# Miniprotein binders against q9h3h3, part 206

Target 1, 235 residues: q9h3h3
Amino acid sequence: EDGFTAEHLAAEAMAADMDPWLVFDARTTPATELDAWLAKYPPSQVTRYGDPGSPNSEPVGWIAVYGQGYSPNSGDVQGLQAAWEALQTSGRPITPGTLRQLAITHHVLSGKWLMHLAPGFKLDHAWAGIARAVVEGQLQVAKVSPRAKEGGRQVICVYTDDFTDRLGVLEADSAIRAAGIKCLLTYKPDVYTYLGIYRANRWHLCPTLYESRFQLGGSARGSRVLDRANNVELT
Key: E = the ipSAE of ESMFold2; O = the ipSAE of OpenDDE; V2 = 0.75 times the mean of E and O plus 0.25 times the DockQ between their complexes.

## First folded at step 17 (miniprotein)

Design cy (at its last look DockQ between E and O 0.41; V2 from the best seeds 0.00; counts 0 for: pae E 6.9 > 1.5)
Fold by ESMFold2, look of step 17:
Structure cy (fold): chain B 235 residues (1-235), chain A 85 residues (1-85)
Amino acid sequence: as target 1 above (235 residues)
Amino acid sequence: SPEMIRSKIRMLLRSADLLLERAEELKKEGSDPEEAKELLESVQRLLRMAIELAEKLGNEDLLKRAQELIDRAQKLLEKLRELES
């Protein structure tokens, strides 16, 4: 049951948001310290609840890297949520265009590329590549989940400022691929997260705007990107 | 700020309530107890966060609701542990 599984995962992510984060902030920390920090806190070894043998003694919700140019901007989330409640009671149809307009109106424009990997060397290596890309300025901000359940996949999120800026989203995809990432990427605007709209939702909305697949002989950026909203390949 | 905290508590309680109902259904259906136990562990984590926030806010209604749910979850968890023994 995909829908209930998505709801359960979303509830755990909401709980993780409320726990402490481990952050490398390039705005206040020298770039020369990044490698030591990565070695101390690999996402395969940082545990969600501070298990024995982990580098953290207390719960960790997320591990994050903030780039030098990172400027937090969640937009008008409270106004967005109020408008969403009003829309639901209005009887007006709810479509992807409706959500796009709400996000624009309330300036909730951020979104993220997502990748899911099993705990281990591959995850830690991928995270290190992403973290370095953030500190070097090719990406602005990323986070990775800690290890919570044995055998369970972890997620790396790479944020962009504006999901309506297709070129900016594709530039981030290209930077992710340049860091050596070959797995499937999906892009989800944050508006869906703030409204609690996940896969298999009752409005039949698709929170995934883009899918990116690595290709050896594909696009110049090393990926093939599908626009899920228009069912168009963007190369 | 207090309104945001109340909103977070309500979200935690809604999520916990849904997962708890599912765990109760799994037990009634005779499903693998491990599946229900996993849901209950998530329920307890969410409710402990909700209790902490409700105590800091001084909200008796939300605190009472959270406590009732955690008691239900603990009772079900103990029954599932007995089935494995």
Scores: ipSAE 0.022, ipTM 0.500, lowest interface PAE 6.9, mean pLDDT 84
Fold by OpenDDE base, look of step 17:
Structure cy (fold): chain B 235 residues (1-235), chain A 85 residues (1-85)
Amino acid sequence: as target 1 above (235 residues)
Amino acid sequence: SPEMIRSKIRMLLRSADLLLERAEELKKEGSDPEEAKELLESVQRLLRMAIELAEKLGNEDLLKRAQELIDRAQKLLEKLRELES
């Protein structure tokens, strides 16, 4: 995917963040209601703009599930953005290490595993597995994009609290694999999104830190995780 | 919180600026005008959202920045239309 496509998709995701979300919150809703909620709002049928005949009549930005341990904390995104602007004007070199330090300084540490799936049964089944894992406490929070008019791929995002915690990132991968997901996963820190750093950016920064590939008969994790920055296998 | 809303507005404006710059580059390169138009649609959507939030906050500085980007997007759209005529 060229830089243009990545920027466009990021812009659409940011726009979707501002529209209403369909949320199952395990903190306030009994786990026994999850199956009915999943049946009511299958991601392949929920439409971005509330098309006639869809489960939703109004626009939906995301479908999300919050786990019992979910705590919304985005850190100091404003301070991060200001520091980033100051850094750009300084003419100082910008490296992945620079971004990591900015993220730590401003406590903007969230990241997500991403999977892209075509609309249909496989997507809905994958989402159901992820949603159950969140409600059962194996994952903290996840969201899936609704169906677009053009029928393009939908994205499932599974979040972790700290992209600098390698163990936590790997544990989330394991939980996703345990939920029956076999597709390619990429891990991206939110700091890259907040700063507008996409694929093919002018600083040549890779926004993907990790890649996970499913492996049959392999390690207990059922995946091979690659550190993209160092080109080293972690599992 | 007001701070979170301000942050979201800045993110929207930044994304709009990046997409607008890309659309301008595509035009200069002589790329398909349709690609540039698609980007401009996204830019307009982001800016509308930014304006709505900025109005809610009563933030004149963010409104001014959004308006500047709207003006830039409109000028680009006019130039793209002139190329099709």
Scores: ipSAE 0.228, ipTM 0.631, lowest interface PAE 2.5, mean pLDDT 88
ESMFold2 (binder alone), look of step 17: mean pLDDT 86; pTM 0.840

Design gD1 (at its last look DockQ between E and O 0.81; V2 from the best seeds 0.78)
Fold by OpenDDE base, look of step 17:
Structure gD1 (fold): chain B 235 residues (1-235), chain A 103 residues (1-103)
Amino acid sequence: as target 1 above (235 residues)
Amino acid sequence: GSRELKREVRELILKAWLLIFKAMELADKGDVSEAIQVLREAADLFQEAAKLAQKAGDPELAIKALEMAAWVLEWIARLLERQGKPDEAKQAKERAEQIKEKE
């Protein structure tokens, strides 16, 4: 990953969450305005800090699209953290099953497909495809990181409501593939971010639950999805 | 100018988050005393970011930075309680509540 540690990328994401977002909300804005909004705020040109000549004059944390069925639910993140701290103190073994149970108990069930793309036409085209899929109701919500000064890759995040719903996770992969996305996708639960489960964690927990690879001429889904925790193909 | 202040605020916030993630790693390794020290620095950076955000004319970001400072102080309090330092834990909680009352 582009020279940054997983911790640095997580810190950047958390810092970006504190800044204003550029949002297209399909619940309040006609779908016919999406193309004009995409043209006004192409992710490759929107800058993190509102640089001169960018479409934004002020800092932007994320560019986002909300679908008609989008309902923000954060769950009990504070209760989750307290339970996690108690578990760490107990010395009990921590497994992916433990994290799943904590997430269910505290209703912290959101997860996301992640794709990393270089700034430019391919990124903007990918984002436009995802944004259309969200507005059309094939996906619930997505966001993309603005362009950083140092360059590097931008990330598109496509959310699902429940990382424990394998079918919902797979349906989102199919919708992303139908939007013309051919890059590698990784799926990460938000609970893993809240609990600091990154690549180099002491429990050797994989922070990626699923990996999707594009497949030419393969299944009707156009991808091969691997369960990373069990090392099993799901498609 | 205001643009320079806005950048400085975001640099402080980013540093504070990096310290939070470092503290999580330290706590996971059992280095709780060092984790508390790193979290104290993170709380101070969020408070400084809030002051600068107010100066920059961004009161919404100032509130969010104070909320994060309070959250970090509550975490410090829980860690101090586990270390058998209830008086220091109480001081951290009281400081967190004082921040919340100013929001």
Scores: ipSAE 0.829, ipTM 0.945, lowest interface PAE 0.4, mean pLDDT 90
Fold by ESMFold2, look of step 17:
Structure gD1 (fold): chain B 235 residues (1-235), chain A 103 residues (1-103)
Amino acid sequence: as target 1 above (235 residues)
Amino acid sequence: GSRELKREVRELILKAWLLIFKAMELADKGDVSEAIQVLREAADLFQEAAKLAQKAGDPELAIKALEMAAWVLEWIARLLERQGKPDEAKQAKERAEQIKEKE
């Protein structure tokens, strides 16, 4: 893991959060309008900075779909950060259980399944499947990065509301697979992001909790999910 | 032109976030005084980005950049309180409040 490269990608994501988003909000927009919206804003063609010839004339940070049940709640992030600062100065040991308890105490429980795809039909098709799953209620919230000028891989993030709820995280994996997604998925709780904890940290914490691999003719979910912290297959 | 200014604003915001993550790394290593110095620079960059965003015709981004500057200053204040420097913490909080009043 390159700590500087991971730091730079994290900073780009946070900067993108501050730009306008292209949002389909199922709470206020009829589901029948989704296909037209997807055709207007394919993620392989929406550019980060509004390049000439793209469907957007201005910068776009993210393309997102909010489901009917979306109720935004980031939790007590400031309290989490303050408690983390106090813990670092206390001399008490820092373990995965410590972070889990901080996240529970401060209600910073969201996390996300991540997938990385090159620009093109595969990315746009995958995003369309995810967006439909969100509007239909199998998933709650998803976003996809716009096209970078150099044409590198883009990321789809599918959020879950509680990383400590393994069944809920696995249900989201199943919904992603039912949408036709066959690539590798990795799961990262937002608590690690808010505290700036990456793979090469001094506590050797693993911010990727789960990996999901598509499996033909496998388990009832159609995927094999590995718990990275315990090296245990959950499926 | 305004397109070039909008690009410059985003470059400042990206640099500010890189400094935030550098400050997190420094604090994780116990280098809290160094983290505070880096966070002061990040707050300054967010305020500069807000000024340029206004000039570029992007007042919504300007507001968000000011909110980030205030957030960083409140973080600095918490770190200073833990170092036993309550007067310096108060100054950082007052700067954050001044930024919030100007939104």
Scores: ipSAE 0.722, ipTM 0.894, lowest interface PAE 0.7, mean pLDDT 88
ESMFold2 (binder alone), look of step 17: mean pLDDT 87; pTM 0.867

Design gD2 (at its last look DockQ between E and O 0.82; V2 from the best seeds 0.80)
Fold by ESMFold2, look of step 19:
Structure gD2 (fold): chain B 235 residues (1-235), chain A 103 residues (1-103)
Amino acid sequence: as target 1 above (235 residues)
Amino acid sequence: GSRELKREVRELILKAWLLIFKAMELADKGDVSEAIQVLREAADLFQEAAKLAQKAGDPEMAIKALEMAAWVLEWIARLLERQGKPDEAKQAKERAEQIKEKE
């Protein structure tokens, strides 16, 4: 039963959100400084808690790159949570459409493509490619987890500003593939995270809206994208 | 010394988040009174983490931990209102406001 593991991973991510982040902000930092910054803070060597021998002496929750056009807005998260609580007690059915409408009403529209990689050169190379795509303007914002435990996988999150904008989500997938990423990608709206809805839940909701798989035999920028809710291939 | 305290701060924060997710599970099952009890423990852990973070020389984490404690208390207040316990809800909300004033 993987529900226990999912809750622990979610709690670790929420705790990481509260620690300082290592940020390259293209809005205030010249793009020519990016490669030096990436070399200083490879995600396989930056440690979650500032272990001895790390490039960071203090805890780091996330390593992030903000693009030139990044404009943060988390929406009405408190109103979203209150409305969710009311809905749960109403007895009305809860469906993916219900969550979509709740997210629209409260303007909690962000979501992210996720990829999971083991620590090492492949992770650092993938992150560097994503970070360059953000600074060059093909993506808006991305973050990667630091190394927390030996042998544990790390996550790269590539954000989009509106999970209901399917074309925008697919454009971000294409930009990720153009950066040389070949692993499985999954797309999760932030609304599911704020409401504590993960893999196993009593409504049988699937917080993964899309899967993207690298298309063997196509260009490095090609992918097959599956709509998980409708079991329909989009590409 | 200071590094041990900073690690313990993060352990308290993680424990508090685990309690938050347990409370969400309890509320999902309809065990709202139990969820409120678990949330009270989470709020206490965030406040403990804030005190320890200040002692460890990490005032930014202390502020964030207090903000989380206040957020949990406001959530408790909403749950108590739905249970028809407005006096207890007012107490939780007042505790949250006191925490915000000390930020």
Scores: ipSAE 0.764, ipTM 0.909, lowest interface PAE 0.6, mean pLDDT 88
Fold by OpenDDE base, look of step 17:
Structure gD2 (fold): chain B 235 residues (1-235), chain A 103 residues (1-103)
Amino acid sequence: as target 1 above (235 residues)
Amino acid sequence: GSRELKREVRELILKAWLLIFKAMELADKGDVSEAIQVLREAADLFQEAAKLAQKAGDPEMAIKALEMAAWVLEWIARLLERQGKPDEAKQAKERAEQIKEKE
């Protein structure tokens, strides 16, 4: 990953969550306005800090699209953290199953497919495809990071409501592939971010549950999905 | 100008989050005393960010930064309780509540 530690990327994401978002909400805005909105706010030109000449004059944390079926549910993140702290103090072994059970108990079930792309036409085209899929109801919600000054890769996040629903996770992968996305995708639960489960964690827990690779001429899905925890192919 | 202040606010917020993640790693390793020290620095950075956000004419960011400072102080309080330092834990909780009352 582009020279940044997983912790640095997580800190940048959390800091970006505190800034205003540029949002297209399909629940309140006609789908016919999407193309004009995409043209006004191409992710490759929207800047994190509102640089001169950018479409935004003020700082932007994320560019996002909300689908018709989008319902924000944050769950009990505070209860999750308290339970996690108690578990750490107990000295009990921590497994992916432990984290899954904590997430279920506290209703912190959201997860996301992640793709990293260089700024430019390919990113903007990928984002436009994802945004259309969200507005058409194939996906629930997606966001993309604005352009940083240092010219690093931008991330598109495509959310699913439940990381424990394997079928829902696979359906989102299929919708992303149908939108013309061919890059590597990784799936991460949000609970892992809230609990500080990154690449170099003491429990050797993999923060990536699934990996999707594009496959030419393969299955009807156009991808091969690997369960990273069990090292099993799902497709 | 206001733009420079807005940038400085975001730099402080980013530093505070980096310290939070460092503190999580330290706490995971059992270095709870060092984690508390790092979290105190993070809380101070969020409070500084809130002051600068007010100066920059960004009251929404100021509120969010104060909320994060309070959250970090509550975390410090829980860690101090586990260390058998109830008086210091109480002081951290009281400081968190004082921040919330100003929001």
Scores: ipSAE 0.836, ipTM 0.947, lowest interface PAE 0.4, mean pLDDT 90
Fold by ESMFold2-Fast, scan of step 18:
Structure gD2 (fold): chain B 235 residues (1-235), chain A 103 residues (1-103)
Amino acid sequence: as target 1 above (235 residues)
Amino acid sequence: GSRELKREVRELILKAWLLIFKAMELADKGDVSEAIQVLREAADLFQEAAKLAQKAGDPEMAIKALEMAAWVLEWIARLLERQGKPDEAKQAKERAEQIKEKE
C-alpha cells in the first residue's frame, strides 16, 4: 500500500509549512496582478531551497493563492490531539463517526482535494487554472509545492473549510474540473493528518473520503465522484 | 555558505518530522515506550536544527524549530503521565518550559 510514500509526503508537507510561503492574496492584491505573479513564480521553476537560477533566492515551503472571501480557521488542534489520546485509552470504539465528532467538537474541519503532477508545463498550466478559479471566487484557497528534487512530483492542494459539508466538497470538485483539470483527485480531511492516520491503520479508517475521476461526456460535472468511506457514487 | 547551512537545517527538520510520524504509528500500535524514545530523538533534532539555523542567520526558523521541540517534549510528558511515570513527565515538561523561555 501507500505506507512509506504517504508518510514521507506528510512529513515533507509539515516541514514545508514551517518555511515562508509565496502568496497571492486576493483580499489585498488586485486580481489584475495575478497573471504577472503566475508568470514570475511558476511552480516548476520555484525551488524548495532557493537554488541558483530559480525565481526565489531563499527557501520556499509553499506557493499559495488566497481568495477574496478566504477566512482561515485551524480550530483547536491541541484539544483534538488530547481528546484523541483520551479516546484511545477509554475503550470506546474508534470509527469514522467518532473521529468526525471529535473534529466537529474541536472545530478542526478543513480538508483538501489533492492532485500530483510532474514538474513542467502541464503542472504550471494546471496551477494557473486553479489560481484563476480562486481569484474569481469559484474556490476558496489553494497551494502548490515548489520543486524539491529532479524527477519528483509536485502536489496541488485545493482546500474547503468544512469536510463535513458534502455539497461544498462537491462544488469544489466541479470548479476544479471547470478549470480544465483531468487527473485523479482525492479528498482528505486535515483531521486525519493531525492524528497520524494515513494509509493502512489499525482502525481500518479511510483518510481519503472522496475520489474524483474525470469523465468526458455523460456527466454534468465532468467527473465521477465516489464517497470512498461509504462506497457510494455521488455523481 | 549560508545557503548550504539553510538546506542542512531543512534536512534536519524533515528527519525530525519523519520520526514524529513513526512515533505516531508506534503509539497507535501500543508501543508507547518506543514512541517516547523516537520522540526524544525528534526533539533533539529540532534543537540541533535551531542551533544551525542561528548560525545560518535564520532566526525565524530557529524559533519555529524550538517551538516544535517544546511541543514534542509536551507530547512526551503526556505519554509518560499515561504510563504512570509522573516524575519523568515533570522533567519533560520542565525541559519544554526552559526551551520556551529561551525563545
Scores: ipSAE 0.807, ipTM 0.930, lowest interface PAE 0.5, mean pLDDT 88
ESMFold2, look of step 17: ipSAE 0.720; ipTM 0.886
ESMFold2 (binder alone), look of step 17: mean pLDDT 87; pTM 0.874
ESMFold2 (binder alone), look of step 19: mean pLDDT 87; pTM 0.876
OpenDDE base, look of step 19: ipSAE 0.827; ipTM 0.945

Design gD3 (at its last look DockQ between E and O 0.83; V2 from the best seeds 0.78)
Fold by ESMFold2, look of step 17:
Structure gD3 (fold): chain B 235 residues (1-235), chain A 103 residues (1-103)
Amino acid sequence: as target 1 above (235 residues)
Amino acid sequence: GSRELKREVRELILKAWLLVFKAFELADKGDVSEAIQVLREAADLFQEAAKLAQKAGDPELAIKALEMAAWVLEWIARLLERQGKPDEAKQAKERAEQIKEKE
């Protein structure tokens, strides 16, 4: 194989969702236990299927940290999907504004900053910084993929609860940067994931809403954020 | 053995999700009949994965696989209804409900 397609990566993520997760839940676990948990389960060593020599003996779909204020609410995903299908046959135009309104109507407002890193110290260090930011209350929820048998890049997802709240999304970017993360970040609303919209599509919808690039001496300290929907720099 | 079977179940689940995303791509292109064909295969794979997961002592994964099979069948039903095939849509809906009840 010459690498993974977007469809293959999405399929792997959905399959991983169905397996058990390794979770540090700040709502029920003292913060003083976080460092030991991070040392026990570095994402570069936790294997997808529980390989011999792994810290985990059984399959793991995701490694996650839930913040003290995390209140899960997935919204009306089934209603969203049905309404999307009805919209496609209605003859009404499909635009980014239409999709945004659909997400609002069905309360599917979550989204995530994504970063991709190779297995190793850099990944484990980045994850530890994000996990601490979640437990300290600067971020609400994050997860990281385990190491696949083939190796390859792993993904850290940092969630926000409302992609239409630009300030909240930018504050999450700032908190990620404050945790020492310097790699490229992309922001994707979950509505696109539930509707199977990845990249090029006949409606020309862009599932990446924002890109964040770390720059010293740029327009803002630490981040240059591009709004992909409007093709305008926010910083 | 049970460990090998658990891994095979997860390979079936990944294959089923690849078909789901292929169906998204086909529907995106307007190839709805072809999307329904691959979704039927995905539903069958999720159900087979659920049977094998139960045999492998992984009942939580079996439940999840059945939930995904039902979700795929409900999607198929909606597509068939829009194609003017209400009898086939009803059949897919009934199959989805039977899966949910047996869960």
Scores: ipSAE 0.741, ipTM 0.901, lowest interface PAE 0.6, mean pLDDT 87
Fold by OpenDDE base, look of step 17:
Structure gD3 (fold): chain B 235 residues (1-235), chain A 103 residues (1-103)
Amino acid sequence: as target 1 above (235 residues)
Amino acid sequence: GSRELKREVRELILKAWLLVFKAFELADKGDVSEAIQVLREAADLFQEAAKLAQKAGDPELAIKALEMAAWVLEWIARLLERQGKPDEAKQAKERAEQIKEKE
């Protein structure tokens, strides 16, 4: 297990968000060009820093695909942070429900399914499946990390517009499974990242709301989804 | 060369983020004074990264680095307010605004 702490992975992600992205935007680019773009920029070969011999000569933070219905909305992150500080100062109990209400109030509702894969054919194939699902309108937006270190895992992030919409979160899981992805998936709201709530926090809040495990021959969905906050199976 | 500068900028940014996350962990443990010191170092690294990004011919990255420096200074201000240091908190906020005005 590559000994990168959750904090190191988060720091790498934040640093990557500051660099240029390689984007396929289905709103402006014909779907027929997707296969050529995927062949030009396979995630296993695109390097974080634009290493010699890579498809990219310049640093790349993320490789991303935007669907036809994608509309970037970050909500009121500043108001969210101010309300979070006021809440901490109040001494009131902080629960997952409290964070959900803060997120709703400030319209910071985005979340993502996360999967970690080793570089290579399986990663590139998984990414191609996700990218197609985004272009076909089954998913709204996805991104994958470029290759940063030899042997290091890459992450695919598949976004949903509202982490409070359980049905939408489950539909995204189904679309990911339909794309042939069988690995473990974890779902994380972005609000936890904006508030500095990571794996180890003083409130014992789990930033992972859902976990999806692939199931052979089981439900029509091909996965078992666990609500981590309530320890309840949803499927 | 420009490639070396571009790498150095990214190394500084990564170090700054690692310090931010360390500071959050410290603050969560109740080590607020140490968290503030670590955040000050992170803000300095973001500002240094911005200066180097300008020299490297990457003004967009320079702006983003300044935005992060300002954001870190706002966090410092909030932590100073929690410590009952309103004057120091005000100074941190004023520094954050000065950075934003230069963007």
Scores: ipSAE 0.785, ipTM 0.936, lowest interface PAE 0.4, mean pLDDT 89
ESMFold2 (binder alone), look of step 17: mean pLDDT 86; pTM 0.862

Design gD4 (at its last look DockQ between E and O 0.85; V2 from the best seeds 0.79)
Fold by OpenDDE base, look of step 17:
Structure gD4 (fold): chain B 235 residues (1-235), chain A 103 residues (1-103)
Amino acid sequence: as target 1 above (235 residues)
Amino acid sequence: GSRELKREVRELILKAWLLIFKAMQLADEGDVSEAIQVLREAADLFQEAAKLAQKAGDPELAIKALEMAAWVLEWIARLLERQGKPDEAKQAKERAEQIKEKE
């Protein structure tokens, strides 16, 4: 991942979550204002630290769009962490099924499709497509990272309410593909981030549950989705 | 200036999160003593970030940094309890509560 470790990217994300967000909220703002907002805050030009000449003068953690049906639910993250610590102390085997059950028990069910794109027109166009899909109700919520000083790729995150709902995860992939996105997508549950499950974990747990590859002339969905845990194609 | 302070705050916060993720890995590997040491450093960085955020005129970020410091100290307390160090665990909890009372 562009020379950064998964842990470094996670630390950057957590640090960004503490800064102010640039938000378009479709629940309170007319959809007709979206195009002007996208033009004012193109992700390729919005800077993480509010650099001179950027659209933002102050630091920005994320640029986000909230759909009409968006309801923030964080679940019981503290209870999840306590249960995880108890499980680690027990010496019991930890499996993807164990993490799924912990997530369900504590209602920490959010997950996201991730795409990494270089700064520029392609990123801004991709973001505009995603933002429209959110405002139109095809997606619930999405965010994009602002431009970092060192360059590198920016990440677009498209959320689903429940990573255990395979149909909902697949519907979000279809909506992303319908928005014209052709890059590789990876799906990650938020519970894996909260529990520190990254690429090099001692349990050899894959932090990516699903992978979506664009397919020309293939299925009506325009993608091939792989279940990484079971190594099975779902489409 | 205020811009330099704002940058320094964010550098401290980023370092603190990197230490948290390092501590998670250490704890997962069974190196609980080293994890506690790394988490203590993370808590100190969040507290320093909060002080600088106040000085920079960002009270909202200062509150968030203090909340993270308290959260890390509560985690340290749980790890110390598992190590059979109840007195040190109590001190970490008391420090976490003192931070929360200032928020």
Scores: ipSAE 0.827, ipTM 0.945, lowest interface PAE 0.4, mean pLDDT 90
Fold by ESMFold2, look of step 17:
Structure gD4 (fold): chain B 235 residues (1-235), chain A 103 residues (1-103)
Amino acid sequence: as target 1 above (235 residues)
Amino acid sequence: GSRELKREVRELILKAWLLIFKAMQLADEGDVSEAIQVLREAADLFQEAAKLAQKAGDPELAIKALEMAAWVLEWIARLLERQGKPDEAKQAKERAEQIKEKE
């Protein structure tokens, strides 16, 4: 049941949001310190609960890098949630266009590219590449989950400011690929997260807006991006 | 010990979030009264987590847990208003304000 599994993973992510984060903030920390920081806090070794022998002695919810241009803006999330509740009782059909309009109205426009990797060298290498892209200004902000249990996959989230800005989302995909990332990427607008809309829902809404697959010899950026809502290739 | 208490706090927080998602499903299925009951349990768990976080020496987590409890109570109030129960909605709003005033 991927709906059940998705809800449990979402609950764990929400709980993690409430714990302290390990942050490299390029606005206050020189870029020359990044490599030492990455070596100190590899995501495969930083533990969720501060296990003995970890680099961290206390719980860590997320490891994050903020770029020079990072400007946090969640929008009017509470107003969005209230409007959603009113809409559910209205009898009006709920469609992807309905969600898009709510997100625009309440300025909840952020979204993220997601990748899932097993703990180890590939995860740490991928995170280091993403972190460098953020500090160098090709990406704005990214986070990675710490290690929670043996063999469990971890997630890297790469944020964009506006999921309705298709070109901006595709530019972020290109920057991720330029960092050497070849795995499957999925893009999810934050509006779905704030409304609790996951894979199995009665409105048949798809919270994955885009999928990106690395493709040798394809488009200029080396990826094939599918718009899941309209079932069309963008590249 | 203190490590066991810190673990218990996080177990309460995770359980509270699972109840939130259960309440969303119940409300979506039209079981609004059951959703409200589940949300009351979630708010209580966040308040308990805040008390334990304070005892564990983690006042930042305690504050965040209280903010979540207040958020859940405000949600309960919105659901009660839609059920035509404004007096109960007012009580939930007042409880949320009392929690926010404590920090």
Scores: ipSAE 0.717, ipTM 0.892, lowest interface PAE 0.7, mean pLDDT 87
ESMFold2 (binder alone), look of step 17: mean pLDDT 87; pTM 0.872

